# Ledger of designs, part 11: miniprotein binders against tRNA-specific 2-thiouridylase MnmA (mnmA)

Target 1, 344 residues: tRNA-specific 2-thiouridylase MnmA (mnmA), of Desulfotalea psychrophila (q6aiz6)
Amino acid sequence: MIKNITGIAMSGGVDSTATAILQKQKGPVLGFFMKLNQPDYETQRDRVSQIAQKLDIKLEIIDLTEEFQEYVLKYFSASYFKGLTPNPCIICNKEIKFGLFQQAILRQGVERIATGHYAQIHKTAAGYQLHKGVDPHKDQSYFLSRLSQEQLAHSIFPLGGMHKGAIYDLVEAHGFHDFRGTESQDVCFLEQDNVVDFLEQTAEFSASSGNIVMNDGKILGKHKGLHRYTVGQRRGLGISYPVPLYVINLDVKNNNVIVGENEQLFHKTMAISDIHWISQPEREDLLHASVHIRSTHKGAQASVILKENNRASVIFDEPQRAITPGQFATIYKDTQVLGSGVIL

## First folded at step 22 (miniprotein)

Design e1 (from r5 with D28S)
Fold by OpenDDE base, fold request of step 23:
Structure e1 (fold): chain B 344 residues (1-344), chain A 99 residues (1-99)
Amino acid sequence: as target 1 above (344 residues)
Amino acid sequence: SEELEKKIEELMRLLYEILRELRKDYGSPRAVKQVAELIFELIRLIEKLKRTGDPEYLKELLEILKKILEILKELGIEELAKEIAEAIKEFRELLEKLK
């Protein structure tokens, strides 16, 4: 083991650049860039190479294109075909970024990987805790809610205690002036606008037309496959109605898109499954926690009823809009990520 | 009916009060889970009732309330048990009026 070397996940963005700078100040580093068959791979590679050169960091490219297809893209496609709305970023972090990518780095004798994620790791006697980043607008802890203790043990988040403004100042102080105004490309490799096109190009694509219906069974139109619709969607329905209608449910069994008014999107309850605990809850029966039902959700206070087989029933204190099957519910105690489950 | 809506709102407040009470340590995780799950089911049922207006859901509501009552008694949550018992009475009377 080469003692005291930190691997840097370099993506060419401001956050990864700042991470590289900060870690290089602490000790020896090696840079790593992940190839995932992104459309602009060559441009990204060149950018990362330039940054690495400027920082005098040795850069290695790790190709995980096939693994990304297998673990992330297949999951993504399969979920939509089941009438679910996936979160590929959570899976990518678990299986690729902090999975195979981290493992490849560690095999080179590196002790830990540093990434530009806005989250915090706290080492305790009971294990590693994951906490929100201090910048509430940049917090990425939701996307890391499936990491294992081992993955956390080998991770460093230098930016978790910083605000975005301070990151720009840091990189500029080191001669990087081209990052301002560039939104960190949340590397969602799947632009939301191209989801339908992507799905329809998959080998597994099989969609049948069905009905768009009200709760009473009234047919309002036809859909071109359930994969084109998600709970809370208003656009692209192709229906005329006196009031705004939204997708309120997908009936996979009958191949129906169920639509309704905005009020019908609000629910006080949901069920979750496949819960992964980063930190075991203090109680085995009932938790009161903040629950985030999607990446952009601010969190809502809820009673979480712990069930067998990593399942839970959730009762929100206040009704929540567009609870979406397939999305992840992340359970927080204050800033601490306890765990996450799949919304049913 | 306005009466039903009012009764449902009162019941919802009571259910959340019970959930808050269940945050205390009663030394009976099983019983806590059971009553909380019943509340979960009941809230979902109420949402269906509000949406459909089907009186059959009132019958189911009463059955769930009875189960909640028994567990609350078992846990020694006497005041909330009394309130649930009163709710059962009120909803039973309402159901009889709707027949």
Scores: ipSAE 0.865, ipTM 0.955, lowest interface PAE 0.5, mean pLDDT 92
Fold by OpenDDE base, fold request of step 23:
Structure e1 (fold): chain B 344 residues (1-344), chain A 99 residues (1-99)
Amino acid sequence: as target 1 above (344 residues)
Amino acid sequence: SEELEKKIEELMRLLYEILRELRKDYGSPRAVKQVAELIFELIRLIEKLKRTGDPEYLKELLEILKKILEILKELGIEELAKEIAEAIKEFRELLEKLK
């Protein structure tokens, strides 16, 4: 084991650049870039190479194109075809970034990888805890909610204790002045605007038209496949109604899109499955926690009833809008990520 | 009916009060899970009742409340058990009026 070398996950963004700068100040580093069949791979590679050169960091490219397709893209497509709304970023972090990519880096004798994620790892006697980044607007702990103890043990998040403004100041102090205005788009490799097009190009694509209906069974129109609709969606329905209508639910069994008014999007309860615990709950019965139902959700206080087989029933203190099957619910105790499950 | 709506609101407040009480350590995680799950089911049922107005959901509501009552008694949560018992009485009376 080459003791004291840190691997840097370099993406060409401001956050990974700042991470590289900070870790290089602490000791020897090696840079790594993932090839995932990005449409703009060459441009990204060149950018990363330039940054690595400027920082005097040796850069290695790890090709995970096939693995990304297998673990992330298939999941993504299959979920939509089942009427679920996936979170490919969570899967990518678990299986690719902190999975196969991390493993490839560790096999080279590197002890840990550093990434530009806005989250914190706290080492305790009981294990590694994942916490929110201190910048509430940049916190990425939600996307890391499926990481194992082993993955956390081999990870460093240098930016977790910093605000975004300080990151810009840092990189500018080191001669990188072109990052302002270029938000590191959370490279969901799938631009949301192209989800439908992507799905329709898959070999497994089979969409059937069905009805857009109200709860009372009134037919308002036709849809062009359930994969085009998500709970809470208002646009693209192609219906005329006196008041705004939203997708309330997807009835996969009957191939119906159920629509309703905004008030019908609010619920006090949900069920979750396939819970992964980063930190085991202190209780085996009932938790009171903050639950985030999507990446942009601020969290809502809830009672979490623990069930067998990594399931839970969730009762929110206040009604939550557009609870979406297939999305991940993350469970927090204060800043600590306890775990996450799939919303049913 | 306005009366039903009011009773449901009162019941909801009571259910959340029970959930808050269950945060305490009673040394009986099984019983806590059972009553909490019943509350979960009941809240979902109330949401259906509000949407449909179907009296059959009111019957089911009563059955769940009875089960909650039993577990609260087992846990020694006497004050909240009394409130649940009163709620059962009130909803029974309402159900009889709707027949």
Scores: ipSAE 0.865, ipTM 0.955, lowest interface PAE 0.5, mean pLDDT 92
Fold by ESMFold2, look of step 22:
Order: structure tokens, then sequence, then C-alpha cells
Structure e1 (fold): chain B 344 residues (1-344), chain A 99 residues (1-99)
């Protein structure tokens, strides 16, 4: 194989295109596109192929459809059966994009893989650090908080030090004029509705209807299965009540969706489990850090009490809204991602 | 109820002051972890007490405060230990009024 070949994760968007341009300027590249359960696979495939052709990049397709479907069935159905709200993007990054996909690319003889993520990898004497991307509106470090040292060692994030506007300017300077002014492309493939629809179509997934209740037990309506509801949700309840009501808890024991007013969504504490550390904390007892309880969360200062078996108790300086069991709490020190754990 | 809410608010400020103090190196990670976890439990208990008003939670609150006091003394955090001792007295008086 040619020395220093870089693999490029290509997805047909402006970020992956800019990544390909930047890496091709530095040396030989091979392009890779993964086939999962994308609803518009053929359209995306055609687009990626056109971009690769224009850039004179050889493109390989890696079909992970069966592996992804098996993982989604196991992880997400188990989570929803327990009344937990899983995080598809964090898990896909850990297990699929930087897991199976990265491994398949490495087996082609490629040393490192570049992706269009807005995050930074810093190599230090103590190991690899993950940092926020410099563009605060595009930072994706939250979704990468489960990556291992080995996964980071094989990864390049060329866009981490750039702003989105500069990315558009870059691709336009290289002949790509149709990205600017189009609708923004978020990580739409793993939207919750797509996962819920997939789960309901499998023969092994089973869920039963139950009651929508107030804390005092008053029945307000019926739900279509706990897996369709998330803490903090207001829409889709199908009930009438004089004031707005929100899902405040999923009661698996009684198969009830518990609803209440917005004020009941605020809490100062949470517990987390299954913590993965990208960077080991300096103290073994207590951290004071910024904790993000979901990707759209602004982050909140908290005391993180480290416990045995990769667990922690978290005390926020200010109450936080809609802390959601099954989601991930990502722990930051300044711009650095220390790690993440599952909210209990 | 207003008296209880005021005392809870003062206790919450004290608990966060203790958490800030625990950021210092006291040479006993086990004791720091223990008192921080007791504070975590106490904050959760306070949320339940505010929601329900159940006097049984006041009894449990007092037991947790006593444990916090003992550990603060062990760590040599004397001024905050004095504040916790005062909080214990105040909540005991409140519990007596509710008998």
Amino acid sequence: as target 1 above (344 residues)
Amino acid sequence: SEELEKKIEELMRLLYEILRELRKDYGSPRAVKQVAELIFELIRLIEKLKRTGDPEYLKELLEILKKILEILKELGIEELAKEIAEAIKEFRELLEKLK
C-alpha cells in the first residue's frame, strides 16, 4: 500500500466534501461510503459517487446494513423495554462509524480515517484528547464522547479548527456551488421516529398500550407503548387538560406514562452509570466540571462524585430540565471531553 | 411552610458552600466522597420534602446532617461543621413544632 494513505469517510454533504478536498491536498486518499439503513440510500450513493468522481477519488462502499440492524434491534429494544431513551448518534459513532466502519477501512491497509466532524483531536504525552470544535454552533464533540484511545488514534478531524462559513468557501473554491443555501443537513438518518418505526416492524419487538396518568394516579388517556415517549415530551399525548402537560417519567412496572406540569421537569441531581473516560480524571473522588445531558443542552456546571464500577452522582449548580434516563451525560473540562456515562 | 422553605433555602446554600470547599485537597478521597454523596442524598431528600411535606423526611434529613457533621469534623472543616451543627438545631426545633 502507498505510505500514509488516508481514508475519507464520504457521505455526500458539504463537511465530508471539504474533508476530502483538504486531505487529498496532503497525500494519497481512498474514499469510503457506508451503507446502513438510510431511507434515501440510492440518492445519497449517487451524490457521493459524483463528488468522488469530481475529486478523482476512488470510492469503496462498505455494506454494514445487517450489522447495524442487529445492533439497533438489540440495543434500542432493550432500552425501550426498560423505559429508557437511547441515544442513537452516540452509539452509532462508537460502534458503527468509528467501530465496524473504521475497522473495515483499516483492513484495506489505510492507516488513518478522516471524517467531517467538528471536533479536535490533540495528541499529548498522556494520550489522545478530544476537544470541542471551534465553531460553537457546529461542535459535535458531545456525540464522540464514547470513543476509545485506539479509535481516536486512527482518526483525523480536519474541520475541527474551522467555522462552517469557511467550509462553504472551501468547497466553492473547488467547484462545488450547490451546498450553500440548501437546508442544513443534521444527523437525520438516526432520528428517533425512524428507529421507533424500525423496532415496531420487527417480529420480536412487542409493546403494549397503557395509561397516561398524573402523579396522583388520575387517568387522562391511553398511550401506544412506552417506547414512543420521552421525558420532556409535550406532543403526541392525545389528551386534553387545562394547562400544558409533559412526560415526566416512564413507569415500566405499571406500564404508565406519567405526566405533569413543566416545573416537575427540573432537578438538581442525577445518577450516571457505565462511564467511559477518554481522559482519566485527576482526582478519584470529586470533579467540578461542565456536564451536558443531551446534544442540544448548553452545559451546566456540576459536582461529579466518582463512585465504584464506573458510576457517578451528579449535583448541578442550577436545576436542569428534562434529565432523561438512557441518554448520555458528557463531562467536559473547559474544551476537553473527559468522558460520558448513561443517565439513570 | 414558609419557615420550612426559608430553612431549606439556607441549608441548600450551605450544602453548595461545602461542595465548593471539597474542591480543596483534604488528603482523604474516601471522606470527601462520603460527604459529597451524603450531600447528593440530602438534596434529593429535600426535593421530596418540598413536594410532599411529609415529616418523616425531616427525620431522615436530620440523620444525614449528623453524618455530614461527623465527616466535616474528621476533615477539619470547622467553620462549615459549625454551620451544619446550627442547621441541625434549627431543624430539630422545627420538627418539635410539628409534633
Scores: ipSAE 0.855, ipTM 0.954, lowest interface PAE 0.5, mean pLDDT 88
Fold by ESMFold2, fold request of step 23:
Structure e1 (fold): chain B 344 residues (1-344), chain A 99 residues (1-99)
Amino acid sequence: as target 1 above (344 residues)
Amino acid sequence: SEELEKKIEELMRLLYEILRELRKDYGSPRAVKQVAELIFELIRLIEKLKRTGDPEYLKELLEILKKILEILKELGIEELAKEIAEAIKEFRELLEKLK
């Protein structure tokens, strides 16, 4: 019982604060804060320290700046050199937050780590299952689809069964009155508006201008580097045309941004690779499942044809808009995350 | 042409009927994977055909349909095999008209 210390991942926002409150009610806790490349590190550190002090929680800072650069920033920049649109938060969760951060916390004698994620962990006879959080507007299970059984075994998600409104009420009842109506401090800085500017400032990345073209090769304008464009994008093209045009594809070989009308963004098929299964499918050949092609996607029913070397061919029941190479396709059975793979 | 587009729509409905049928247990995961993957490739080929109008894609479409037919027979899916055989006949006729 004396060894039942729970680690708390603290980040200075309402979700991590609520997590700390809930877990301290259940037993002894230690707080942990990651130092990464976040631009507002000192402000965030001071806020986390203030919250920890108010809750009477000892706080440890774990510096993972170098590891974040090697696992996340290099992945991010390398993806754009290949004309892919990366998802750095998925990689950060797998390699940093639930990887090296979790390992460092466990080495200090902590048995489990609680985070403020809106997702659910269910232990069954067959192992650990990851499920959607109950608040559909806050569910984060998509971003956790690469976690291993071991990572899930050491994790607690106290907010998974709660709605965001109840979280604000909880922290206010414990003396924290300044979260409501403010910007979240818990959201990963890599998802903010300035990520492209951050990438351009990163060493070892250079981009060349090229053409914005239609499928037939007609040149409509110039682009500022492929890394600044994403499939499905309409704004920021700087071209004149009688109807709206969208990025259809990034052609690395010819250094072209290919554009077309909205109808050209719809496809019935998708190939994925590097599949990680949290829960193995029951059939070895074919499954019919809900597939999410990005975090904001509502999910679409599809036939998933299982192939060798952790690949799959996906046939959607209905065409899907803006299937984006480099993003992750997450495979769900109802609320359960089965796994995810990289869109080709 | 209008006739080609109508036959493609009919074929697409048939391919999805086959995918739904494959949800049943046919006792051969290898054969189920093979026909499902051929359907995946055929849908992608249809997209290329609609985009380009290139009759070489019709020739490739016919080759894939023949492979689907063989596997449907192996699985004992007789009614859908008959429908694929009729589709092969229809696309052969269309290809000959386009020459």
Scores: ipSAE 0.857, ipTM 0.954, lowest interface PAE 0.5, mean pLDDT 89

Design e1 (from r5 with D28S)
Fold by OpenDDE base, fold request of step 23:
Structure e1 (fold): chain B 344 residues (1-344), chain A 99 residues (1-99)
Amino acid sequence: as target 1 above (344 residues)
Amino acid sequence: SEELEKKIEELMRLLYEILRELRKDYGSPRAVKQVAELIFELIRLIEKLKRTGDPEYLKELLEILKKILEILKELGIEELAKEIAEAIKEFRELLEKLK
């Protein structure tokens, strides 16, 4: 075991660069870049290499292309084909970034990996707690809501206590002046890609045309496969109606896209399954918590009714818009991430 | 329809009051789960009722309210139990008018 070495997950973005700088100030570091068969891999690699060189950090490339395909891309594709809207970033963090990538780094004798995530880890007597980053606009704790205690034990989030402005100042002080105006897109490369184009290139791609219908069964048009639509979608429907219509639900059984008015997107209830707890709730019956139903959601106060087999029923204090099956619901107590589950 | 909407709104407020009350420690996680789940089911039912306007859902609503009432009594939540009992009466009367 190489004592006191921190592995740095380097992506070429401002956040990972800042992380590298901060950790290097604390002790010896090794840089690691993950190859995932991203379309711009070579460009990213070169950028990371330049940053590592400038920081005098030894860089190692870990190829997880096959693993990414197996654990993330298959999940992604299969979810859409089931009428679910996946969150590949959460899966990637769990299985790849803090999974296989972390494990590969740890096997080299590194004790912990540092990443540029805006979240905080608090070590307590009861275990590791995950908390929101202090910057509410940059908080990435939602994407880390599936991490295990072991994964948290081997992770460092140096940016969790910082605001984005301070990050720019830090990297500029070290000669990196080209990051301003760039948003760190480092959460998931799939977010930048056309989902439809990606899905259509998969071996499992099968699109079946069906009907776009109202709740009353009125047919308004044809869709080009359920995978092209998600709850709350307005664009690309190809229908004419006196008022704006949105995808309300996907009826996989009948291969229908159900559309309706904006008001029909609001619900007070949802069900969650496959809950992973980072921190066990204080109660086994009913929680009052802030629940985030997607990565961009600000959270909504809710009653969470804990059920057997890692399930819960959720009652929001206020109606929530476009609750989407397949997305993750993350449960918070104040800044603490308690856990997350899949929305049914 | 206006009367029904008003009654539903009042019921919804009551249900949330019950949920808030259930945050207290009653020493019976099972009972708390049961009543909370019934409230969950009832809220979903109300959403369907609002969407469809089908009075048949009022019958189901009454049945759920009766179950909620019993558990609230078991938990000793007397004031809210009385409110639920009154709601049951009101919705029964409404259902009779819709026949």
Scores: ipSAE 0.863, ipTM 0.954, lowest interface PAE 0.5, mean pLDDT 92
Fold by ESMFold2, fold request of step 23:
Structure e1 (fold): chain B 344 residues (1-344), chain A 99 residues (1-99)
Amino acid sequence: as target 1 above (344 residues)
Amino acid sequence: SEELEKKIEELMRLLYEILRELRKDYGSPRAVKQVAELIFELIRLIEKLKRTGDPEYLKELLEILKKILEILKELGIEELAKEIAEAIKEFRELLEKLK
């Protein structure tokens, strides 16, 4: 067993580079880059290799292309068939980055893996807690809300206690002067239109065009597939109307995108299912907590009514805009992530 | 009507007061879950009533309020139970006016 060797998830961006620098200062490290279906894989592979070479870090490539493609086809296709809007980054973190990738690294005898995530892991007598990163503009704890205790136990987040400016200063002090002023490369490519294009090029995915309609059935235009639309969306509808219209629902049964005015997006209630708890709530009945319904949501105070079979009914103190089935609701107590569930 | 909207606003404030009260430990997680879930159902019903104007939802609102009253009494939350009972009377009168 190799003691105190830390694995480094390297992706070629400023955050993973800073992580590698920090961890190499603390002891022996081994770098790992995962191969998925990245459109720019060769460019990213070459950049990661250059960084690893400059830092004198041995780099291994873990090829997960087949597993990732199977996961994407199954998860996204199943979600869109049900009229749900999936969250690729939260699932990719749970199943790929901290799942298959982490397991492949652990099988090489590495005990801990450091990644460039802006979140904090706190070990307590009751187990591992996940907390927000200290930089509120970079915090990624929302996307990590499905991690298990075992996944957290093997993880290190060295950037969680730092601000982004300090990260740039660190890498520049070590000879990396090209990151400041450029677009970050540490983002998950699943958050871009690439996922939609990838799904449409797959022979097994078949989406039908249909109508863009109002609640009363009035047809305003045509859509190119329900998977291209998200509740709350205004741009990209390709329709003309005297007042702004937004996607308010995806009607799978009739293959319609239902649109309406902004006020129709506000609701005080939400049901969630498939709840995963990182930290078990102390009460079995009712919790009052901050709930985030997407990564860019500021969080809203809510009563969370705990039900059997990992379900909950959520009552927000104030109406929330664009509650989207298939996305995740993440439950916080102050800075601590308690868990998350799938919005119904 | 303006009267209905005013009574709904007053009821919504009462429902949130009940939710706040339920944060206390009442020693009956089953009853707390049950009344909180009825409040969840009622808030969703109120949203439908406000959006559609369908008076059938007003009849359902009264049914849910009666169930909430019973559980508040079971939990010993007497002051809020009295307020729900008064709301039931007010909405019953309002339903009669809308005939």
Scores: ipSAE 0.857, ipTM 0.955, lowest interface PAE 0.4, mean pLDDT 88

